# VHH binders against o26223: the designs that were tried, part 29

Target 1, 191 residues: o26223
Amino acid sequence: MKLLWTSQHIKVTVHIDGKVSKMDVLEAIKTRRSIRKYQDREVPEELIDKILDAAMCGPSAVDERPWHFIVVRNREMLEKIPEVHPYGAMVKDAPVAIIVCCDSSLEKIPGFWVQDCSIASQNILLAAHSLGLGAVWTGVYPLEDRVEGIRRLFSIPEHVIPFSVIPLGYPAENPGTRDLFDPDRIHLEKW

## First folded at step 18 (VHH)

Design XB21
Fold by ESMFold2, fold request of step 20:
Structure XB21 (fold): chain B 191 residues (1-191), chain A 124 residues (1-124)
Amino acid sequence: as target 1 above (191 residues)
Amino acid sequence: QVQLQESGGGLVQPGGSLRLSCAASGFKFSRYWMSWVRQAPGEGREWVSSISWKGDWTYYADSVKGRFTIARDNVKNTLYLLMDSLKSDDTAVYYCAKHIYTSKPKTQSEFDYWGQGTQVTVSS
């Protein structure tokens, strides 16, 4: 049994939600919100590639770049993530999830991989936002039950540490921006 | 156990219309993309149309665009294909198929379950 495609199938234009735009970086940072409701619209592979390219542009300790990414589009696997990740319930409602992992064999400076993978995770969120997608970071590390659950579910080897699960898709909500600047958190010259 | 059962096929004249149905059971129908795929005599299977899991996004092969409409009823767990302006080269067995992934299919390996099919014959 083989699916027949005509060349006309490949003419499907990726219709990115809204107009093609260039977003200022400060605007992206200030307007990005955690999005937990998604359209059932396909997220093109091209957009995932751009997001992961951005993830890998982050700095890392001594340029160790310890990150690996698992792209999950399998509906059954997306449905299973909440079974091992209780606060990841929205993952089953997303068309795609990205699991950010550390390969400990790539560490050059012990213990900095958490910062490295946090930077990659935040870049995923900002890149998705700039492309008209919504995403949310759901924490895995350092919660051992979540780490082991995700490792089992995706057959992640023992030297690789799942750090975060990031569901994403075209947003089905608009929570608006927040004003979070707090000058009391700024200390001049000393604590 | 996943079950997909097509119905509504038959013999029609060119220019005629048919509505195909696919009754689904044994899985959470509303959580999966679904497709119609057809197989003409002596040919391989040809993708016809796909619909996203909530039904908000629909896709069609160029050969059927403007003539066929895919729809779903997530309460009744039923997939539909409304076929208008039928042509002789629409003659085929029509299958409904369940997607593995959250996307348009690229190959038949992206479906994990198929119905037994319903025959559509357009004779001139």
Scores: ipSAE 0.651, ipTM 0.868, lowest interface PAE 1.6, mean pLDDT 90
Fold by OpenDDE, fold request of step 20:
Structure XB21 (fold): chain B 191 residues (1-191), chain A 124 residues (1-124)
Amino acid sequence: as target 1 above (191 residues)
Amino acid sequence: QVQLQESGGGLVQPGGSLRLSCAASGFKFSRYWMSWVRQAPGEGREWVSSISWKGDWTYYADSVKGRFTIARDNVKNTLYLLMDSLKSDDTAVYYCAKHIYTSKPKTQSEFDYWGQGTQVTVSS
């Protein structure tokens, strides 16, 4: 699959009531939910490209950009992921999954790769949501069994660490919105 | 072992109709996208139609759009191709093909299993 990396500015358009509207960043953040049920519908490559572009736009420690992405559309492989990821059952029902990995050889400062890959993963979720897709972050690192399971399944080199598996698809559920604002978690000037 | 067996081909006059079937076994049929591909004499393989694993989405080549209908029965593990308004140019061996990926195929390499094919001949 030749991923046509077109440097296109991600115009995030969401179809609301049949109209293409732009979702602002705060709306995307506030309305995003984990989606674990997906329609019998393919995800166009163009949307995956936009999502991956967004994934690479996050900051990283000293601009190390240690992330790699495995795009999985192979049905057999999607079916196998739950075998090594106990909480990844929904992956087999998604038309595509992105595995976020860290190349440790690109790490400039030890330990920050977790933050870098987290930012990339979150950007995948937000971008997906903004594009009308559903996704969920299934954690791989730091659980050794999951890390090694995904590593073996996808023949990932030892210096590359699988971090997360993110299934994607058009949502077949609507979990609703939640208000998670908690003023008791805000402290002014001191604890 | 994965098996795909096509049937329903034959000789038909222009404007006629045929119904092809593909019986699938040896894999979880309902978990895979399926396609029909045809090969005319002296020509390469041509993608005809695809259907999603649940059948909610169908795709057609421009040459058959509006005339052919792809369908599936996941209980019977069977893929179908309804062919109406047949033309001489539809003469080919028709193959059932299993998808590797959960998407519309872009190339012939995206199929991992094929049937033996069934001959469709459209002639006056």
Scores: ipSAE 0.861, ipTM 0.930, lowest interface PAE 0.5, mean pLDDT 92
Fold by OpenDDE, look of step 18:
Structure XB21 (fold): chain B 191 residues (1-191), chain A 124 residues (1-124)
Amino acid sequence: as target 1 above (191 residues)
Amino acid sequence: QVQLQESGGGLVQPGGSLRLSCAASGFKFSRYWMSWVRQAPGEGREWVSSISWKGDWTYYADSVKGRFTIARDNVKNTLYLLMDSLKSDDTAVYYCAKHIYTSKPKTQSEFDYWGQGTQVTVSS
């Protein structure tokens, strides 16, 4: 039985009337794409709140939850991000960006904060997608120039490490679906 | 330096129409949301309308909804307010205001620059 994965264009019809259709978690994961083009439309604060709530629901090492989030709607600041982040060009065209940071003072075990912030960042992407928004993960850490650039731009304390910049908006592109399943990457019992 | 200059105000009879303009300079006009705010005599400032940076989205106060139209020309760096069916209660100084944020304003503090305003008087 060839499971014809019909590329159902999940028209996430974000009804303006606030009823976001519930997306299945597997659907969200499988259909999520990086979105780099955004509509000339604001993102409601309610959606950002939901996204941030989701971002904080991920596991962290020994429950250290080292993450902080800077929500950026300031147009001037959004315009400046690409100056310090060469792969963040799309940020200036987004209505909002979330900067995921680690407070090193909250680390209980060194080094796991990268995993923690990655989980938080991924949850942001999935939540955004499930809510009918588009987002993209732009890596900051571990590139020193980007880290320092974002730090300076947002006056981030030395003990806080910017990890990712995630622009968000209503999508103005549809990259389509992709199948990334690779059975050759699966090993049973041993390599 | 950021400059906003309103024009087009004047005296009009009830039921009349006016078109306000705001000439913007000193910043990338097409990258910012813009608003009109008005202040009637003896009253505080009242938000009137906002427009997104590309003009795809517009917002209006209930008091002007259906009568006023906000528009922009990003090539001319100009914001407009088309005012139809004017009422005496529309009498105010109208200000053009630049947004800090890419969103509908919640408070007056979300504007970083203002014009000098243009007087609109609606009187028989």
Scores: ipSAE 0.860, ipTM 0.932, lowest interface PAE 0.5, mean pLDDT 92
Fold by ESMFold2, look of step 18:
Order: structure tokens, then sequence, then C-alpha cells
Structure XB21 (fold): chain B 191 residues (1-191), chain A 124 residues (1-124)
């Protein structure tokens, strides 16, 4: 057993080999990597529920909360996503994918739905990681061919915009941690 | 056209063993979870066992755990069920079934294709 650092609000021994774990937020942010290889292990519904709960905790412009999520476990549909999403080849190898969408009828401030759905997408990645899952954000919007392909494949109505496809599963790879801090990106008081 | 063909059933005495096979064609067998489901006379269908698409994860009903082994050969597109320590309660028609989803089944509607079944009879 390896005991990992935990916060005062979270008391759990952590097991990194795909088991459900608790992880403090800074550790999750720093250690999350895009995972493109998955075990053929089922991802339980309760983990997906926790991930989507986390996704909906994100802030949104004027609390518009424009997001909708499609949970895809149908193998045939997972196999078809790469046909309309050329950089989503790994989706067919995942046990589940989440499609993040914007319902434009919920917009209250035009154009901020992109930020709103980006926040929800990142929360999905972090929550999945904290639960011992691996995931990767594959971009759909603003690439019109991808948007149209995903909309057609999943019968998404015209006023709903597919934003991202996020395959996830228990990881079958470990790309390691990166140190990306760059002080030259920090500007004090002015550019 | 998806086809599933079971074989290997028969008459066996209590405590005996059988190996069932299910030959699959018409789909990419190695991409799908597969299950064995059985139906005793006068009863509904009962889930027996499932296996993930690579074969790394197997699941069993409590009634058969420790006695039955599910396996797959993704080169030959064949699903297997090795049944040991058979009891009279194991008497049933055994079906192989193709999953729609990447999960353990909750209902029969989660299978889109079924074989014709093979009879297993454990006579007392």
Amino acid sequence: as target 1 above (191 residues)
Amino acid sequence: QVQLQESGGGLVQPGGSLRLSCAASGFKFSRYWMSWVRQAPGEGREWVSSISWKGDWTYYADSVKGRFTIARDNVKNTLYLLMDSLKSDDTAVYYCAKHIYTSKPKTQSEFDYWGQGTQVTVSS
C-alpha cells in the first residue's frame, strides 16, 4: 500500500491502479494527464454521476449553465465517433465517452457558452482523474465538420452545439507528470 | 448478419462437467462484451456470466461463481463457458448474447443478438 498526501477534508488511502481514490485539488490539477489507452473494465454509473455532478459545479456566465451531457456506452456508437472526428481515434477503445454540449436556448450572454462548456469539460477531466480514471478532451467545436458529424451521429438538435468528446476509462498507460511552470508567462502590473 | 451458434450442450450427471462454445460471425467480435444467459423450463432468462471485450474482466452470477468459467478467443471469434460441478438446478437452455453496452447487463434489453441456445440437462 502507498499512502498519499490528503487534505483535512478528505481521509482516504489512495490506490492509483484505477481504484476510486480521494485527491486534493492541487494534486489533481498537477498530475492529470491526457489518457488515450484504457482497460476494458466497466466504469460504474456512480462514477459517471460523480463526474457529471462535478462538471455542473463549474461557474458560468450569469449562471446561464448552458451545458448538456450525452453519456455514451453503446459500443457501436463509440466505434462510429472516429468516423466523424479524426482526432478521436481512441474513443473506440474507451468503455464510455461524455459529449459536452451547449443548449443555445439557455444562453443569457451571447458567446460565453464556449467558456462555460470549457469549464465543465476541464472539471470532467479533473473529477475523472481524482476517481482513478483517465480521460482526454477531444475538440469538436469550433470545427464545423466535427460539429455536424457529431450532431448527426447522436441526433443532436440544431440549437444544441456539441463542444467536446471526452473518452474515459481506467487507464492503461502512465505518461508521467510534467513541470510546466514558466515564469516568463507572468506579467506584473502590465504586459 | 450477426450470427451466434452455441454448441457443447448435453446430458450430464450431477457433479459432471461440460464446455459450451459459441461461434460468432457478422460483427467485430473482439470489440464487444459477451454473456451467457440461461433459461430453465418454465422460468425467465437468468444472467450467468459476462466477459469484457479483451477478456481481462469476467463476472459471474452468485449461483455459478467458482463452478463456471467464461473465456473468449478473439482470434477464432468464439465464446466459451466451462461448467464444472454441475447441479440439477443448472438444467437450462444456455444462450450466448452480444452486448450493446460496455457494462455488466441489468436487463435482457441490453443484448441485441442471441444465439439459438444449447440444452444442458443435469439428470438426478
Scores: ipSAE 0.608, ipTM 0.856, lowest interface PAE 1.9, mean pLDDT 90
Fold by OpenDDE, fold request of step 20:
Structure XB21 (fold): chain B 191 residues (1-191), chain A 124 residues (1-124)
Amino acid sequence: as target 1 above (191 residues)
Amino acid sequence: QVQLQESGGGLVQPGGSLRLSCAASGFKFSRYWMSWVRQAPGEGREWVSSISWKGDWTYYADSVKGRFTIARDNVKNTLYLLMDSLKSDDTAVYYCAKHIYTSKPKTQSEFDYWGQGTQVTVSS
């Protein structure tokens, strides 16, 4: 299935009760929560496409864009992910997961791929949230057992490093919002 | 081994009703979406209906919408198709199919297991 990636301007429209509401970026950031419970509902491909489009819009070191994405909808595979990811139990309950990977051959400067993939992962979370989906970042890298587990499970080449597994679905929980602002973490001009 | 066994087919008059069942075994039935697919004589396979793993979502082909109802019992590992207001065009072998993915099927390749089918004949 050739994902026709048309660069369409992702109007982040959240359908609330049939009304299209646009969530601004600050709202998305501030209200995003890790969602680990999902409805018995499929996630349309169009939403995944939008999410992946957003994932690729982040900056990367010297524009290396080392990221790859495995979209997993196979139920058997989703069920197996927790076997190699001890904190990925919720993945099996999601209708879809995105595995963010780094192709090391695309890396121009060593080590920045972690930042690149982190940005991509975060964009996935934000985009998902803005689209009315829930998601959670489950870390794979740098834990070798998880990296190797995901690698084996998905037959990922050695030069490609699985970074994160992000289950997605319509949320079946509402954990509420958190105020995480901490002025003690802000230093003016000097430490 | 995954097994799907359809039953409940038969001969019925136009306007009649049938209930098909599909007994599933060899896999965690409640963890998979399920579908009914039919094949009329000389025709290709036609998707009929799908149901989510918990049954919260159902999908129907336009040809059967409003007449057929898909349901499941995850305790009994059974898929159902209630067929009302049957028409001659509903004559087909009806297959139960297991989804590979957690979504409405787009193609027949999205099913990994099929039953043997049950014959439904609608005739006066």
Scores: ipSAE 0.863, ipTM 0.932, lowest interface PAE 0.5, mean pLDDT 92
Fold by OpenDDE, second read of step 22:
Structure XB21 (fold): chain B 191 residues (1-191), chain A 124 residues (1-124)
Amino acid sequence: as target 1 above (191 residues)
Amino acid sequence: QVQLQESGGGLVQPGGSLRLSCAASGFKFSRYWMSWVRQAPGEGREWVSSISWKGDWTYYADSVKGRFTIARDNVKNTLYLLMDSLKSDDTAVYYCAKHIYTSKPKTQSEFDYWGQGTQVTVSS
């Protein structure tokens, strides 16, 4: 997409078809970064579907799969999220956000839902990255003010716990890659 | 209160050009995608064009591609439609519409506010 300006300061855009990026799983894991700046570009529904599919492919305790996902494209709602989530400022600038939730009624074993939803959230981040999108995990649970804020904003039932808000979009930043390998964190056979 | 006011319509000959404007107020204009939708006599509303909130992306109906250009000035809170090579089939009331979502619209229900429209008549 190319942006053109007229002599009258009218912003004109020429539509250019883009290609979707793909990468293998190890590359996705190693090169993924939190992205908080997004292009003025919509995220196709097909990509969201793929991301959500990936989100649901993670393991869960005794296969309880307690997760629910709220896909938010409503501009007004995206603008409101930072009001209840102070560290979610970038959400208002994303074309879409996914709210990962736990339905407590689906828990087979109490407490493992945090791990389950974490796996789902991480899969969202990896899938997004592998598809050429940027995303960031903004934590909601276990902070009660954020949990309740998101709950009220989206009319989430009491038995459903909002866990994370993940804005997504085409990246407008490149923070580079990091080498996070630390051999001092590896213990052989014993601590 | 959200207000959208179209202007710039009129009578033009085939092959002529018009520039429509939509003045927006009552909301953060620069934060919303905008569209033009038209309605010919006796027909339903037809999506014409959409533009992203910052104006970096534009979409057009096949019927107007290459002839129409959507643009916006977020400082002036104004949406534009530049219409070139006008045809008789372009005769319609043209509406400015505010998006609910940060995406190309799929249905008319994805607009929450409409202008009153401006009449465009293409006739010899």
Scores: ipSAE 0.857, ipTM 0.929, lowest interface PAE 0.5, mean pLDDT 92

Design XB21
Fold by ESMFold2, fold request of step 20:
Structure XB21 (fold): chain B 191 residues (1-191), chain A 124 residues (1-124)
Amino acid sequence: as target 1 above (191 residues)
Amino acid sequence: QVQLQESGGGLVQPGGSLRLSCAASGFKFSRYWMSWVRQAPGEGREWVSSISWKGDWTYYADSVKGRFTIARDNVKNTLYLLMDSLKSDDTAVYYCAKHIYTSKPKTQSEFDYWGQGTQVTVSS
C-alpha cells in the first residue's frame, strides 16, 4: 500500500516505558552527569513534553512560575548558538536544545526568578537523565553578552530573560559516576 | 548556494535494481538529515526514506521497507538510495531533500531545499 505524504506517520519505538524504565530519585540525582556528546538519533517530541512537564513541577517563589521554554530543533539555529554563546559549542552537535527563560512580568518577588529558573533547569537535567537522555546546563544569565546574543538570535522580547541553554540527546559518551560527598561541608548546629 | 543534484534514474524491469545518487554542495552536508521523496504521476509527494546527519539512523516508509536502502557518504557529500526488487508502483520522480530539523519529517514543509529529481520507471 502507498501512503501519501500528508497521511504518513513514521512509527518509532518511544524510549520511555513507565513499567520498564524506572529510576529511583536518589539514583538519578547521584548518577546524572553533564553530557556533551550526542548520538544523531531523534529525540521524540513525547520525551521533550515529559521533560518540560517535569520542569514546570518545580517550586517557585510565591508560586510565581516565571519560566518559559524555547524548544530548538532547527539545525541552522542550533549551529548559530555558539556564535553568540561560544562556551556552548556542543549545542550545535545536539539534536535539540531547550532555552529556559524568565518572563519578568510574572515575577511576584523581585530577583527570585534566578532560583526559580535554576530549579526548572535542574529538573530538565534530571528528567532527561531518567528518560535515557544526556544533557548539560550551559550558562547564559548573568553574562550580559550571552543574554543579549541569545535574545537577539531567538527574537526574545526585552521583558523576557534567557537564563540557560540546555542541549540534549541520546548520550554518545559515558563519563562514569563520581563520589562527591564531602563531610567537611557539613556543619552541625553552627558553622 | 545550496545545490542538490540527483542521478541514476532510468528504465528497469520489475524485480530489477537501481542506485540513485544525490550530489550535495553549498552547505555542510554532514550536519543535516537528508531524505528521499518521490512523486508518482498524478499523485502527491510521498516520503520514502530519511537518514540522520551521521548516518547512524535510517527510516523507511512501509511501502519500501526491506527493498530500499538509504546511505550517505559525508566525505563525498553524497546521498544514496539503493533500490531492489522494484515494482511498477515504484515508478516516480525521486527527489533528494534537505531537512530543516533534526527529526523524521511529517510534511514537505520541513525541507528547505530540493533537487530537480530523477525519473525511475518500472515497466515490462
Scores: ipSAE 0.657, ipTM 0.872, lowest interface PAE 1.6, mean pLDDT 90

Design XB22
Fold by OpenDDE, look of step 18:
Structure XB22 (fold): chain B 191 residues (1-191), chain A 124 residues (1-124)
Amino acid sequence: as target 1 above (191 residues)
Amino acid sequence: QVQLQESGGGLVQPGGSLRLSCAASGFKFSRYWMSWVRQAPGEGREWVSSISWKGDWTYYADSVKGRFTIARDNVKNTLYLLMDSLKSDDTAVYYCAKHIYTSKPKTKDEFDYWGQGTQVTVSS
């Protein structure tokens, strides 16, 4: 009995007719998974634009919006990222990666940039998922070796801090859903 | 050193067929998108076709759609262009081009290496 691995082609029916299937926000949050395998398929620029738009819609401390984004489609550069990011092996197989950075010169309150860039990064993940793409958050900051590695690789100025590398593409895996709700983590009124 | 070498060009009658090949070396061929670009006499370079790094996706200019087929053999490091139903307007030097980016090319500047080209002449 040859188990025909029915490649469940998740027909993300990307309706060619530009109608981005509207995913409910709660659905997006609950069903999002880290995707580390990608199809040999280009990610349209329009989707990247939407993702970046979403990335910039998050709140930031005192509205400082310190984030910058490097969109990487250069194959050579994608291949090099794993060399400086040991947990970024999947990046080389992604059609595109977004590097989220902080411009420290834009920071108004020290330290909140981490929260700001985290929000931006999460929005990238959610937006990607809602658009039928898969992505994964690979942490750069606060690990100095990764920060410096990405900095050098992309010639990022000293006042700009690389925060995360997010490869994305059409998913070539389906990790399934998980329930992460833990009532023991909820405290009413007091600890 | 990156090398791209086209072959398979020649003289063919209208309605005829040709198969172009591009032998690639000096880089990880299977990791890059590849394209065919052509240049007719007195004209600029025209994008013809592109293929993704695994070959799962192919793109064609409207002028060649339905007639040309781009393919690749990543084991042989070879890019192909099957040209059917050739027309006089297909007369050009055909170049193999290596992509910089993991996407369909938008401009000529998205290629970092080119072959020397192979002449295709369609004439009665």
Scores: ipSAE 0.845, ipTM 0.924, lowest interface PAE 0.5, mean pLDDT 92

Design XB23
Fold by OpenDDE, second read of step 22:
Parts: structure tokens; sequence; C-alpha cells
Structure XB23 (fold): chain B 191 residues (1-191), chain A 124 residues (1-124)
């Protein structure tokens, strides 16, 4: 993108199409970071579709697949999310957010839905990263105020539990990579 | 209340230039993508141009590429359309439109507010 300025200080930009980079799964896992700053750039629907596809590819307890996804692109709604989610301030700056939910009526075994939705959420983060997007997992469950806030805001039925809000966008920050490997957390055969 | 007010339209000769303005109020202007849409007599509304909320991205219809420039001043809450090399086919009412989404519009229902429009007439 090139920025041009008129003599009247009118901001003018020229659109230049760019390619999205891809990476393998190990690279995605190792290099993924939480991204909380986003470019003033649209996220194509095709990328969201790919991310959602990935979100649904994770395992679930007895294949119960209890997850639902609310894709939020409405700017007004994105602006409201931080009002009920104090740690979701960055959501209003993202072009899109995915709300991961559990439909309790789909549970075959109670309680595993947290794991199921966590896997789905992580897959969203990894997929986003592999597609050149930045994202962050903002926890909703198990904090009751956040759960109820998101529920009311999006008219989510009582049997459906909002789990996470994941804003996505092209990253406007680079926090770098970190090595999180800790051999002290590895136990052989016994604790 | 959301208000969009277009200005700057008028009569111009082919090859001439105009600058349209849209004054926005009643919402956080800098938080929304904005577009220009035009409607010629007897025709439907045609998307003209879109600008991102920070102004980093711009989009144009093929019919106006290279001739029109969309811009914005978020301090002044104003959207602009610089129109150069105007043609007779550019004759239309030009509307400022507020986006619902942070994306290039695909449909007219992706705008939640419209201005009253300003008439642009290109004629010899």
Amino acid sequence: as target 1 above (191 residues)
Amino acid sequence: QVQLQESGGGLVQPGGSLRLSCAASGFKFSRYWMSWVRQAPGEGREWVSTISWKGDWTYYADSVKGRFTIARDNVKNTLYLLMDSLKSDDTAVYYCAKHIYTSKPKKQDEFDYWGQGTQVTVSS
C-alpha cells in the first residue's frame, strides 16, 4: 500500500494486492503468538472458511462435536464485545471475531466439551497463523459474567455456552518467537 | 443519530473534475469503512469506491479506476471523492454510505446508513 497526501492533508491510499503466506503445521505451532494488534485490512471470507474448517477437524469426546461458531464482522457488535469482556479490548480493533460455543445438547459425555472447544479454539489460532493472520484466544468460559455478557449480546440460547472469543486480522505487531520448551516439565515413566 | 451529508456535486464538462465531500456525524466515523455509491437516472445503484477505516486500503469500481480517488479525514469526520477526467457516464446522484462490516461491500444491504446524495452532471 502506498500513502499519498494531498496539499490539504487528505489521506489517499493505493490498493496493492498481496499474497498470503502459508506454513506447515510444526512451524505454525512453534511460531504462533497471540496477536492483539491488527491492520486496517479486510480478512477475506475464504480465509475464515478455512479457519472454521480447521476448527471442526479437531477431535472431540466420542466424536460429539459440540461446537458452534459465531462469525462476527458487524463493526458495532465488535465494538460492544469489550463492554462485556474486559480482556477483549482488542476485539474492537479486529475486522472479524469468532465466538466458539458449546451446544450442551450435543454432549454425549458431560464435561468434555471444555476440551473439545479448547481444541477447536487452538485450531483456529493455528490455522489463522498459518494463513498469515494474527489471533488471540480471549477466554469467556468459565467466568460467569463474561459468559452471560456474551450470551446476552449475541442472543445465545441457554443451552449454548460461549467459550471463547477469538479476534482475527492481519497482524500489526510482531512479538517474535519464544522457546517454551521446559525439560523440567517432562517426567519419564513416573512423576 | 447517524447523519451523512454529501456536497460538492454540480455541473461539469467532460474532462472536468469535482471533489465530493461527505460530512459524517452521530457515530465514530474513524471506526467504520465508508463507500461512495452512485445512481444514474433510470439505473440501479452502482458501487463506486470504498475506503478502510484508517484509510490504508482503497477499492474502486473498474469504471472509475485511475480517475477517481477516495479519501478520508478522520479528524474532520469527512469522506471525499476526487473525481478527475469526468465522463458523461459519470452523471449520477452520488451517495455516501456507512459500512456495517470491515470489508469491501458485496451487496447494498451491507450499508446501514446513506446520505441524501449529491447530483453530479457531466455534460458539454
Scores: ipSAE 0.848, ipTM 0.922, lowest interface PAE 0.5, mean pLDDT 92

Design XB24
Fold by OpenDDE, second read of step 22:
Structure XB24 (fold): chain B 191 residues (1-191), chain A 124 residues (1-124)
Amino acid sequence: as target 1 above (191 residues)
Amino acid sequence: QVQLQESGGGLVQPGGSLRLSCAASGFKFSRYWMSWVRQAPGEGREWVSSISWKGTYTYYADSVKGRFTIARDNVKNTLYLLMDSLKSDDTAVYYCAKHIYTSRPKTQDEFDYWGQGTQVTVSS
C-alpha cells in the first residue's frame, strides 16, 4: 500500500494487486494468444513497468535500441485510436495501450529498426501473457495512413515512426491454445 | 459540455444513511471511471471511492470501507454513493469527479471534470 499526497492534500491509497504468474518462457510462447476483449479492470503500473522492462531487453542491430514507448491510459485517447486505426477497434476497450515507436535518429544501420521494434513488440506480448494479461499486436507500420494517423493523434515527431499499437488488459476471453508446428516449414541444410 | 451535478446531501444524525447521486452529461459516461471525493471544512480534498467504467470494480478509502458503497447506472448516466453508518467525521462537501485515465486516481489532476458538490452534515 502506497499513500500518495497531492499538492491539494488528496490522500490516495494505491494498492498494488499485481500477481506475478509463474510461467516459463516456452509456456509463455506456446500458450500466448491475441486477446481482444478485456475486463474493465485497471492494469497496475508495476505490471506495465515489467512489460516495458521486458520490451527493452530484446536484441537490436548493433545495440541501437531505437525504440520508444508511449503508454496510453487516457480514455479519450484510447477512444480515438480506432478512428485512425480501423483494425484497432479493441483498443478503446482496453485499460491501457502501448505504442511502440522507432526513433530514426538512433538508427546506426538503416532498416533494422523494423526488426528491433518487432522484437520489442513481441516481448511486450509475451511479458503481458506471463503476467496474466491479454494483449494483441495491431500493426501500424508500414501502412502510411495508420502511421500518420497515430503520429498526428499523439503529436509524434517526424523522425519518430509509430510501429505498433498494443492494447493490454486482463482478458475477458479465452481463445484457447493452438498447435502451429508445421514440419513442412522446416528444411534441413537445403531448401 | 461535460456536466456533473451532485444531489442527495443533507443533515443526518450519526448512524444515519444518505444516498448521493451524480447526474452526468456531455460525455460517454459508460466509458469513464468515476470517483467521489470529499472536502471537510479547513481540510484538503480526500479521495472516497472509485468505480470502473462498467461498474465491475470498486475501490474505497479505508475511512469509508465497509460503510460506503459506490455504484453506477450507465443507462441513466448516474453515479451513486450509498453512505451508511455515517459519522461526524464524514461531514464534508462531496464531489463527483470524472477520470481522465482508466485507473484509480493517484492525484487530483487525474480528474478533468468536477461537480459543484453536495453538502453532507452529520451531527447530533
Scores: ipSAE 0.882, ipTM 0.940, lowest interface PAE 0.4, mean pLDDT 93

